# VHH binders against p49116, part 208

Target 1, 238 residues: p49116
Amino acid sequence: EGPLLSDTHVTFKLTMPSPMPEYLNVHYICESASRLLFLSMHWARSIPAFQALGQDCNTSLVRACWNELFTLGLAQCAQVMSLSTILAAIVNHLQNSIQEDKLSGDRIKQVMEHIWKLQEFCNSMAKLDIDGYEYAYLKAIVLFSPDHPGLTSTSQIEKFQEKAQMELQDYVQKTYSEDTYRLARILVRLPALRLMSSNITEELFFTGLIGNVSIDSIIPYILKMETAEYNGQITGAS
Key: E = the ipSAE of ESMFold2; O = the ipSAE of OpenDDE; V2 = 0.75 times the mean of E and O plus 0.25 times the DockQ between their complexes.

## First folded at step 12 (VHH)

Design ue7 (framework vhh_brivekimig_d4; at its last look DockQ between E and O 0.60; V2 from the best seeds 0.00; counts 0 for: pae E 4.5 > 2)
Fold by OpenDDE, look of step 12:
Structure ue7 (fold): chain B 238 residues (1-238), chain A 121 residues (1-121)
Amino acid sequence: as target 1 above (238 residues)
Amino acid sequence: EVQLVESGGGVVQPGGSLRLSCAASGFTFSSYDMSWVRQAPGKGPEWVSSITGSGGSDLYADSVKGRFTISRDNSKNTLYLQMNSLRPEDTALYYCVKGGYLPWRKTFDISSQGTLVTVSS
């Protein structure tokens, strides 16, 4: 029984659509977000422990935590994505909807607060200067959360989460020995992820999905899709 | 050379059923996700359904969900689309496409002739 994560799981490289348009339209945002989503899910399925849970449990687990994984991915890839610019663009698009009276005042507030939470979370992570290993372990901790309703194999999931936590602890202790409270500072950021609405995230980033497919419905598909299909599109080879 | 040949189209009444087939050759069929795309007269191509290479997962557009079923037989290099409860708005040329569903995909590599499905009373 080896470690939960290997060095291969630390690599998390998002390739953005090219070229970046002068005006960030809904399509660009959706594609960028979708690429991150796919990357995150494929990252998850590359973990042997994740595979060991079985397909049904895997699917349920990802359905439960995809928003958190996605948000961690946003934080990790914030610079590459120009996340601040994307969020500004989203706000601008929302302004059009506001102008057309398509949203209630309460909904507008809710959405804007969500955007603020996203930005704040990402800024907080940047301020902490989280490295690739720490992100990998944090994603694993979030992924293997046994406290979601409806999950099977919760005991096994909990074991994997503990393993992720232990490995993170060991890594932080080894790498940042002079920062005694770094682990605690990192872990206290995780509760912020649970305050974010998956529905709002889906609405903000994935409204332009082709065929009007929900994130919930595409998760099983993404988890089982051929890797060549995704890789080919990301690299622009096809 | 990749070849895709669709068949099974025809004229049916509303509420009727059709089963489309796509014979694939020129590539390792089981290694690729496959999709059905349709194009109605005067409209652009519309994604209908996709299935993973192993056949373990399928996905549908909301417009056909619950009515259409995508499947594949990798031993025969064949893709299928069972269409039930057909509606006039389902009238289109249906194309088999090599490749799966991507949320951002606006264009499809259509290289086949397609099969015509006409739903009319």
Scores: ipSAE 0.785, ipTM 0.893, lowest interface PAE 0.7, mean pLDDT 93
Fold by ESMFold2, look of step 12:
Structure ue7 (fold): chain B 238 residues (1-238), chain A 121 residues (1-121)
Amino acid sequence: as target 1 above (238 residues)
Amino acid sequence: EVQLVESGGGVVQPGGSLRLSCAASGFTFSSYDMSWVRQAPGKGPEWVSSITGSGGSDLYADSVKGRFTISRDNSKNTLYLQMNSLRPEDTALYYCVKGGYLPWRKTFDISSQGTLVTVSS
């Protein structure tokens, strides 16, 4: 009842650690990615429809979709983040790992293919000049996806997804009325998100300090954090 | 001004237990996540555990998961760490820290003296 998203859900401002270091390092990459993750979770948590699903359902839903949501965030913030520079630094690090025999050649090939898919996705979104409203609705469509294994309340989730799709359609038709195929071009980009591996995303952006990281296992903590802590995580402030 | 005072450290045998406390003042305790961080001799600081402001969720480093339990009493402005099945590698100076810390974030705002835990013999 009422629109799924309001104008407050369109704002998505990422603030980068400053200044960018002379030598790009895993600490900077991990901090940048952490800010984006928390900005994305703050966004999701603020949606009334999401709040209405209850805490257990919220946790299950975010566990299922966090990587797709994060990837949309990367595309939306690619220029602010200097994402191409970050990915180049990661590629160089992976090449050093081959020389040091730290990773198998098959794993590195898999990771490199993932990086190219990510770069292609971000480039395709930039070519379409996806605006902030469109990103907000695409993120909502991804968030309220009923077809992930293990979810409950899938009928309600599906209804919210349909509402996000309808609101995106209405927005595109109103705002880009002269571009008959814009909605179709936008929607055909979404299947690429399902090809993004959460494990590889963790390796690329969250293994800066030598540990294994499972974002999936920390989602309950992240979603229950106090709002003041969220703001600190987004800005890097203490 | 934020003030954090740790206590409860000591010497304990392997397999033993200790309970650490942290008295907090100078801020609205229940509005902030809290964390435990430790520093072993000759090593950098290591995140141990975090708990949300309400106490509704907690998180642990893999090295302590299943052995340590973080808790808080917001009526007493006090943070706790129950440490069971202690091992020699748990020997460290333990600090409480205002804020939530995560496995991949290794910068810590340590402004207290900590409490020493020694696991020996």
Scores: ipSAE 0.230, ipTM 0.633, lowest interface PAE 4.5, mean pLDDT 85
ESMFold2 (binder alone), look of step 12: mean pLDDT 82; pTM 0.828

Design ue8 (framework vhh_brivekimig_d4; at its last look DockQ between E and O 0.53; V2 from the best seeds 0.00; counts 0 for: pae E 6.8 > 2)
Fold by ESMFold2, look of step 12:
Structure ue8 (fold): chain B 238 residues (1-238), chain A 121 residues (1-121)
Amino acid sequence: as target 1 above (238 residues)
Amino acid sequence: EVQLVESGGGVVQPGGSLRLSCAASGFTFSSYDMSWVRQAPGKGPEWVSSITGSGGSILYADSVKGRFTISRDNSKNTLYLQMNSLRPEDTALYYCVKGGYLPWRKTFDISSQGTLVTVSS
């Protein structure tokens, strides 16, 4: 039928908590990350193709890919979020933890490697000058992944992913006609997303979740929230 | 105008139980997620539990999981918190809040007086 995404699904505007504190702290980081998470879930939930798959399938898809969507959101909103500053503050905190011997050396190494991978990914996306349409189609490609175990409707999910791939191809060819290899360069970035640890993302950005509660376990609740609640979570208004 | 009135607080010994109630008015209760939030003396508010409008999904803070049960009766516009195996650290002013909250949220829209729960031997 018609396009997988419309212009309204391409819009992705993150509003930061105000006022920005003089010193970045865990509360500001968690609020900023929460807004991005809800913006990403709102985006996914608003797609007609996603709505057509039903709630059980929606939950399964989002559980499988929320970290990839979140990471694409971080890259897309890196300037608005001052992500480099946030990551630098986290690194400084981790280095202080080493000096005070408060955390396992192996854990700190894992977290630092993840931060480096995240910064490298965001830098590579910025160097490619990925635009809002390209981000929207990349998010759709990772959202409609038919390969996850336990999925129903895998044929329809694959069809939606192929449609996202086709629309991205058409967009890139028309908008960047002088750059023969742009599509290939963009798609080659996607495997890096699957190497990002959801556990470490939770530690970095959702500190109240370390241990027993995870974003994965909260996904059914987030997807069922009332629309008015979503707006409050995205803007911080209640 | 939204009004939330808590009741059921009191003084109990450790290991005891209490059932809190919250009477809601001024909005369509069944259309909104609801939460319990508590504030211990000298501390900031702490999220305790949330329940969706239909009651279909529930979340608990780790500190209360297995001991507290949130529920709602949409026909009576009432939110409940059954609190079992109470500990001194559960001593706090308990508020019901319109809206769904998540484990990492630290800011809450509290507009009621709350009900005091004191757990002391």
Scores: ipSAE 0.024, ipTM 0.495, lowest interface PAE 6.8, mean pLDDT 84
Fold by OpenDDE, look of step 12:
Structure ue8 (fold): chain B 238 residues (1-238), chain A 121 residues (1-121)
Amino acid sequence: as target 1 above (238 residues)
Amino acid sequence: EVQLVESGGGVVQPGGSLRLSCAASGFTFSSYDMSWVRQAPGKGPEWVSSITGSGGSILYADSVKGRFTISRDNSKNTLYLQMNSLRPEDTALYYCVKGGYLPWRKTFDISSQGTLVTVSS
């Protein structure tokens, strides 16, 4: 019984669509987001402990936490993604919808607050200067959350979460020995993820999905899709 | 060279059934997800269904869910689409595509001739 995560799980490299358009259209935003989503799910799938839970439990876990994983991914890949620019573009698109009276005042407020929360979270993570190992462990803690409704094997999930927490603690202690409270500062950021609406995230980043398929519905498929297909799409080779 | 050859199209009445086949060659079939895409006259390509390389996971467009069944035989390098309860709006050229469903995929590499399905009374 080895560690929950290895160095292979620390690597989290997002490849953006190329070339970047002059105008960040809905397609570019959705494609970028979709790549991140897939990367996040693929990352989860690569964890032996995740595999050990079985297909049904795996699917349920990802369904429960995909928004949190995705958001952590946004934070981690914020520079590569030019997230601030993407969010600004989204706001601009929303402004057009507002101008056309397609959104209610309450909805506008809700969506704008969500965007603010996303930006604030990512900024807070950047301010903390979270490294790749810390992100990996945080994602694992979020992934192996036993407190979601409808989960099976909750005892095992909890054990994996504890293991992730312990490994994070050990890493922080070793790497940032002079910062006594770094672990606490990092962990207190996690509750912010639970305040974010998965529905709004889906609407903002995934509106252009082919067939108008929900993230929830495609998760089982994504978790089973071939690596070759993913690699081809990411590299633009196919 | 990747080759995909569709067959099984035809003319059927509403409520009828057809079974499409796609013979694949030029690549390791079982290592790739496959999809069906259709294009109706005057419309752009529409994704219909996808299946993973192993067949372990399947996905359908809402418009065909419950009526269409995608399957594959990796030993024969063949992809299938069983279409039941056909409707006039299902009329299209149907293409077999190498590759599965991805949220960001807006276009499909259609290199085959497709097979025509016509649903009319």
Scores: ipSAE 0.028, ipTM 0.440, lowest interface PAE 5.6, mean pLDDT 89
ESMFold2 (binder alone), look of step 12: mean pLDDT 83; pTM 0.828

Design ue9 (framework vhh_brivekimig_d4; at its last look DockQ between E and O 0.68; V2 from the best seeds 0.49)
Fold by ESMFold2, look of step 12:
Structure ue9 (fold): chain B 238 residues (1-238), chain A 121 residues (1-121)
Amino acid sequence: as target 1 above (238 residues)
Amino acid sequence: EVQLVESGGGVVQPGGSLRLSCAASGFTFSSYDMSWVRQAPGKGPEWVSSITGSGGSTLYADSVKGRFTISRDNSKNTLYLQMNSLRPEDTALYYCVKGGYLPWRKTWDISSQGTLVTVSS
C-alpha cells in the first residue's frame, strides 16, 4: 500500500541529560545510552508495518536486533552525544577496573576491540555523510531481518525488509543521482553491525541499568509503555 | 487532584507474604504507567516495580524479581503489589506513584503517606 516509512520516522532527535557534568561518569553515560535505547524502541514501535506483525513478534524481533539499532543510533547521534568523549571516559573506567583486578585480560582485549570497531563504524558512516532518510531506511532494513532464530512471520518480515530496501534505493537514486554507486557503498557497511556484541554493548553503556533491570526486561516494557509523558524527556518534543 | 491511597502493609515474619493495594483517583488511571517505590529508614526512595497503563508489561528491580508481582485492575482504578518471600531488607514505606520506570528519574512525586511494611521476627 503506502510507503514503509513516512517523514515522522526520519526525525531522530536525541536530547542529552542537562547539565553535562564537567567529568563524565557512569550515571551520565548510562542515562544518555538509555535515552538512545528508548528513542530507538519508540522509533521501531511507531512504524505501521512493525505494528502489523503483532505483539509477540514485535518483542522477539526487537530482542534480536536491538544492538544493531542502537549502534546505528550511536553513529547517527555521534556528534550530539559527543560519542568520542564518552568512549574515552569508558576506556578510563576500564583501566580502573584493571587496576582493581575486576576483569580478565582477555575480556578487556575483547572490549577494547569492540570499542575500536564501533569507532571505525561511526567514522565510516560520517565519511559517507549518511543523511537522516538513509539512516531511517537502514534501521528499517536491520529491524525487519527475517534470519534471526526463533522469529515467527518471517515471510512477512522479509517482505517488509525488501520494501525498505526498495525505498532506500529510490531515495538514493533521486537524491544522489550523480553518484551511481552510493547505495552499494552504504549497504556494504551493514555487515559490520552483525559483528557488534550485545553483551559488550551492555557492559559499555548500561552498567547502571544492569544493576536495576536487564535489557531483556526493558524491551517488552518499552514497547508497551504509555509514552506521551516520557517522549518530551527523550526527544525534547513536548 | 491526583490522589493515591496505599494499604495492606503490616508486620510480617521473614518468608511471609503481604499484598499492597493502591486506590487511585483524579486522573484517567488506565492511560498511565504506574510504579511502586519504597523508602527504607535513612535511605532515599528506591524504585521497586512498574506496570504499563494497559497492564500489558511489567518491570522489576533485580532485588525483588521473582518474589514480587505488580498488577492493576483498571476497572477499579487499583494498583497491587503481591510481595512473597519477604526479607528484612524489604522493610520500608511503600508508595504508589503515577509514572513508569525511567533510568534517569532521580526523584519521585510522592503525594501520599504510603503503607509501612516491616519484616521482623
Scores: ipSAE 0.557, ipTM 0.820, lowest interface PAE 2.0, mean pLDDT 88
Fold by OpenDDE, look of step 12:
Structure ue9 (fold): chain B 238 residues (1-238), chain A 121 residues (1-121)
Amino acid sequence: as target 1 above (238 residues)
Amino acid sequence: EVQLVESGGGVVQPGGSLRLSCAASGFTFSSYDMSWVRQAPGKGPEWVSSITGSGGSTLYADSVKGRFTISRDNSKNTLYLQMNSLRPEDTALYYCVKGGYLPWRKTWDISSQGTLVTVSS
């Protein structure tokens, strides 16, 4: 059996909406986030092992881990996205809502803490200078997590996760041979992803565009949509 | 040239049913997701439903979920919309659109003539 990931899975290029507005409005933020979400899901879809799990199982996996994948994507694409600017814009929008007395104190705290966790995670990843291969393997480890409730084929999922971990280990050993503890340092960042609320992420990044449909509900559709349709929309060539 | 021709519209009473059809030509039909969009008088276009190229996955607006069913026959280059339990608020021109639902999609190409659905007692 071949490797879990190939060089084709290392490529993760996010195309931002153009032109960038002077003021980062909700639409721009949500569109950017949506593109990242789609990119992340289609990345998963491109993995043969993911396909081998079948439609029901792979859909369940993505439903379980989309927030983590998305967050890793944010970290990976932070420069291209100007993530700090986006997050600042989100905070500004929240401040407006606060002034209008639309949010409870508890909700404000919850949302602000979430934003802080996102920023902190992305900063920590930047500090580690995670490369494209490492991100690919980390995403695979997150994707093939067998510990989510309701999953089928748990044994197979676990095997794929193990394979991802092994390949990451081999890569780090080969590429960063002088940094003996790099693997451990990278892996200890993953628990932070589980502390983040998918609901809050959805509210912050997707409320403006998804509207009357949830991310959970559109995941099966995204996983099945024609690549040409997605690419056409990203490149503006509809 | 891409051509989309809708049919099947009409006047029905509340609770009634209609089946819309869209004949597609000028492109490889099975390679594209398709959508239904409707426009009520005085309102902007509203997305209704989408289906993937293979027909393997469908998506619905909350307003029509459980009542409408989108399907396609790629051998006939035809898109369908089965509309059950129709309501007065479903009254609109219905358009077949090449392309699927995307969260950031702001506009729909409704250059076709559409088919009129009127739900009235």
Scores: ipSAE 0.305, ipTM 0.691, lowest interface PAE 1.9, mean pLDDT 90
ESMFold2 (binder alone), look of step 12: mean pLDDT 85; pTM 0.862

Design ve1 (framework vhh_enristomig; at its last look DockQ between E and O 0.01; V2 from the best seeds 0.00; counts 0 for: pae E 14.4 > 2, placed apart)
Fold by ESMFold2, look of step 12:
Structure ve1 (fold): chain B 238 residues (1-238), chain A 119 residues (1-119)
Amino acid sequence: as target 1 above (238 residues)
Amino acid sequence: EVQLLESGGGEVQPGGSLRLSCAASGFTVSSYHISWYRQAPGKQREWVSTIYSGGRTNYAESVKGRFTISRDNAKNTLYLQMSSLRAEDTAVYYCATLSEYLRQFGDYWGQGTLVTVKP
């Protein structure tokens, strides 16, 4: 049968909020992160294999893996987002919070360790110069995980994951034929995604959302959102 | 107006238990990440635990296995169940909303409730 992804699924263009503030602030960071989240969710929804699974299965899959998809998106868009600058600003705010005696050392250590893991992951992906096709297939491998509780159609999900893995292998072997170990180097990056805490991701990037709701709670609404409404969220028009 | 009212503190013997309550008004506890903190005399304010809006919990290493954070959404109230109390747990305990980027929501502190663990 046909390929899992088409060229339209390889395109992943993040548009940053405008105007850019003179100093990075929580609203700019949260809007930037929200745009990446919406782009990631609608990227997943655009995949015919994902559409074939049905709305309840789609919601369950994305709830289980949204932080991994988001983290891959951060790595892919790190330059466009100025992610290193965002993380540096967050570290500076954390250090100011220590000086003002507002937070315990245990909490700040946990958050700093997460930031370090995120920076290390993004740096390792940049060092490998992961291209858009490779990112698309890595996201598909993460998305089509059959292991999550409450899933239906797990046989079909497993087949889609195997197809994503096969197509990544074929792509890398054709495109990077001189680099025998490229696929292995890419795949050993995936376990680091399991080290990323969705709770801390919410604290770092999404605390400026109105109501401070968890991302788990809004995923069903993002997935059901009409294309025109989605474009309004990512561009500020609807 | 956002208000947080802690209660349930008191004197307890070493090894004893207490349950602290934090009654919230002006916001819905299930919509926020909300935390317990404590401050002993002469020490920095210390994070104790957080319950995230999605229901996940996290704890400081010093209290893991002894303290449990929970909430009752119908009563709009947080709880901290404290067990195996030690003298070093003596402090004023505060509930607070999680700071937006660690600075904004931490400013909504209650009056605190004193826990004294006798030597």
Scores: ipSAE 0.000, ipTM 0.214, lowest interface PAE 14.4, mean pLDDT 80
Fold by OpenDDE, look of step 12:
Structure ve1 (fold): chain B 238 residues (1-238), chain A 119 residues (1-119)
Amino acid sequence: as target 1 above (238 residues)
Amino acid sequence: EVQLLESGGGEVQPGGSLRLSCAASGFTVSSYHISWYRQAPGKQREWVSTIYSGGRTNYAESVKGRFTISRDNAKNTLYLQMSSLRAEDTAVYYCATLSEYLRQFGDYWGQGTLVTVKP
């Protein structure tokens, strides 16, 4: 079989509502997050290996790893989306909730720690100067994780993950031959993604979806969308 | 408060024309991608058209060449000009941003505006 990823999978361009308002309201944040989520789903769907797993397995994989994919997307698109500004706005909104005694002290701590972890992760990735190819392979490694409970076709998923890892290794060796330990430095960042709560991420970025809607519940619908409709939602049909 | 309010629906004969409006408040329409959706009785909701923040437009194949999406920035309003209307165009029409679209999976929809195409 051919490579897991092609050059077409390297492109990951997030477009933000423009211009950015002075006051980032919940709608702006949710819209921005929705676009990133949508882009991430679209990216996954564009991978032939992902398609080969079938709809049920695909859905299960994405449900299991959407938070990690989303977080990698945040890191990759941090500059374009002004992530620091968004996070600051989220904190401000959270402070308002705190003042209204809507959150317990423990919950506040959890949320603030999560925000810190997100920021730290994104900063760490920026310091490493991760390029588009590396991000693509890291996303693939995260996507094709066989260690989530309830997955089918785990052997095949593992093979795809290994392929992603091998391709990343080859790329890093070729592109950054002078940096012998770059691969290791990149891969050791992945465990940080598993420490992040999907529930808290959802609360922070998708407050407008909170209530009867969860990201988990939405994912199957996104993945089932027709290509034309999918493109119509986020990118202009070329 | 962010709101989108659809209007302009009504009854029209086949081959007729109708113009729908989507008035936005709490955000600037030109800053966002906004789409029209429709839901016919007993059918699933379907995407109709999108106008992107950059001004580009996209259409479902079923309405391409008949419908035109546009916006008036001064009025902060989205429009859908429908022409050559068919019976199958009968539906409640909704406008939404992407985030609002995603919310709809949780049964979040505005009132929409009803378009009925019949002799």
Scores: ipSAE 0.786, ipTM 0.907, lowest interface PAE 0.7, mean pLDDT 91
ESMFold2 (binder alone), look of step 12: mean pLDDT 82; pTM 0.829

Design ve2 (framework vhh_enristomig; at its last look DockQ between E and O 0.74; V2 from the best seeds 0.00; counts 0 for: pae E 4.4 > 2)
Fold by OpenDDE, look of step 12:
Structure ve2 (fold): chain B 238 residues (1-238), chain A 119 residues (1-119)
Amino acid sequence: as target 1 above (238 residues)
Amino acid sequence: EVQLLESGGGEVQPGGSLRLSCAASGFTVSSNHISWYRQAPGKQREWVSTINSGGRTNYAESVKGRFTISRDNAKNTLYLQMSSLRAEDTAVYYCATLSEYLRQFGDYWGQGTLVTVKP
């Protein structure tokens, strides 16, 4: 068996709605987030090892880690997305909910803390100057996590994760030979992803879906889409 | 509030042409990826075509060469020009952005516009 990832898996280009509106409305935020979600799903599908797990296992795996993948995507695409501006806009929109007394004080605190965690995580990744290869491997490590409850084929998932880790190690050693502890520095960022609530992430970025459709519920359908549809949805061109 | 309203459907003979419209409100068409979908009787909804914010287009294999997606930015309207229509093109046609698609998937879809291709 060849490597887990190839150079084709390094490319992760998010196309934002253009032009950016003066006022970032809920639709813009949700659309941007949806594109990122699709891109992340498409990326996962493009990995042969992922396909080898089978549809049911794939679905379960993505359901378990979509928030982490999404967050890594946010970090990776933070500049292109103008993430700080998006987060500010989200906060502004939340103010309306606060004023309308739709949220409890505790919930407000949780949401605001989550936003802070997201921003800090993305900032930390930027400070580390994580490159495209490293992001690809980190996403793979996150994707092929065997420790989620309810997963099948956990041994195989673990093998894929190990392979991702090994390839990352090799890459870092080769590319950043002068930085002996770089691998450790980037890997220790992963636990932060587990501290982030998928529910709050969904609320922040997919407000239009709340009460109607959950990310969890749509993931199987996204993963079943034909490649042509993926291409059409993400890039608009084959 | 985001709203998409489909129109232009009707009955047409095989080989005929029809132009569908999707009037958008609450967002800018030129700033979004917008797609056409269709659902035939007894079949699952399928993707037909997408135009991205940059104006690039993509089509399902079944409609390539026959359908053309376009938009009028001034009118904030999406179009689907259909030619060489076939019986298998009979369906209710819907338009949606990606987020709208996700929102509506598995839930309620708009009215759409019915296209019937029959002799």
Scores: ipSAE 0.627, ipTM 0.853, lowest interface PAE 0.8, mean pLDDT 91
Fold by ESMFold2, look of step 12:
Structure ve2 (fold): chain B 238 residues (1-238), chain A 119 residues (1-119)
Amino acid sequence: as target 1 above (238 residues)
Amino acid sequence: EVQLLESGGGEVQPGGSLRLSCAASGFTVSSNHISWYRQAPGKQREWVSTINSGGRTNYAESVKGRFTISRDNAKNTLYLQMSSLRAEDTAVYYCATLSEYLRQFGDYWGQGTLVTVKP
């Protein structure tokens, strides 16, 4: 059997379009977000337990949890992405849209509340100083959630989630042995992810690209991407 | 406004060479991973080659050793040098960033540049 994750699954290296433009624009935000999305999907694809569930189950799982996985990625990569700067630019854009009557006031309030929740989540994770191993296991716990509607193989998915929880517990106890409550503090952050709206995430980070197509519809194609294309586009492998 | 404009396509004999250009505006080619894709008649779009922001290149097996991707940062332009062309290389060629790749799932690729390798 062996562990659920290996050291290759701990590495989560996001590279940004550099240099950052003098004025943030929709292209920079959408390109940055697209890189994180593809990195997150290919991270999930690389897990042997995920591969063992089969293509249909893989697609169903990722469709159910992509927003949670993406949000964990935002928190993990917040410094590299300069996420606070990106969110500030989005907020300024939304305020200008109100003045120009481009969006309804109710929609903008919903979006602003979502941005606040996202920033609070990222800040709470930074305060805990969540490390790469902890992020990898949190992503696995989120990925292998058996309680989403319409899943098959839920017994096996539940076993994988339990394995991820057990390995996280073992890691935290060995690495942070002096911090008795660290596991509990980490796990209580996860429920906030279920409250994040995939619809609003698409509006915040993908609006300029995906006018007629949702992330849900794209996921099967991202998961099937050939390794050579992935390595050339995302990882930069030679 | 972000734009990618392909050019340099044309008709060529088997074994010939052709150089495609992709002029970018609204963003810097050196800051992005940029790829060439192609779509042959009756086939799905396929990936051809990528140059990443660090300058590393990668190629589909079908074109490896025959095609070379490059960029000119001063002109903000991406190139695809194609050599030893075969009939199977006949396609409309497109360049795209990763975010433009996502847009193309709505089946809008723009016009691209047509390469025809005579039978």
Scores: ipSAE 0.226, ipTM 0.643, lowest interface PAE 4.4, mean pLDDT 84
ESMFold2 (binder alone), look of step 12: mean pLDDT 80; pTM 0.817

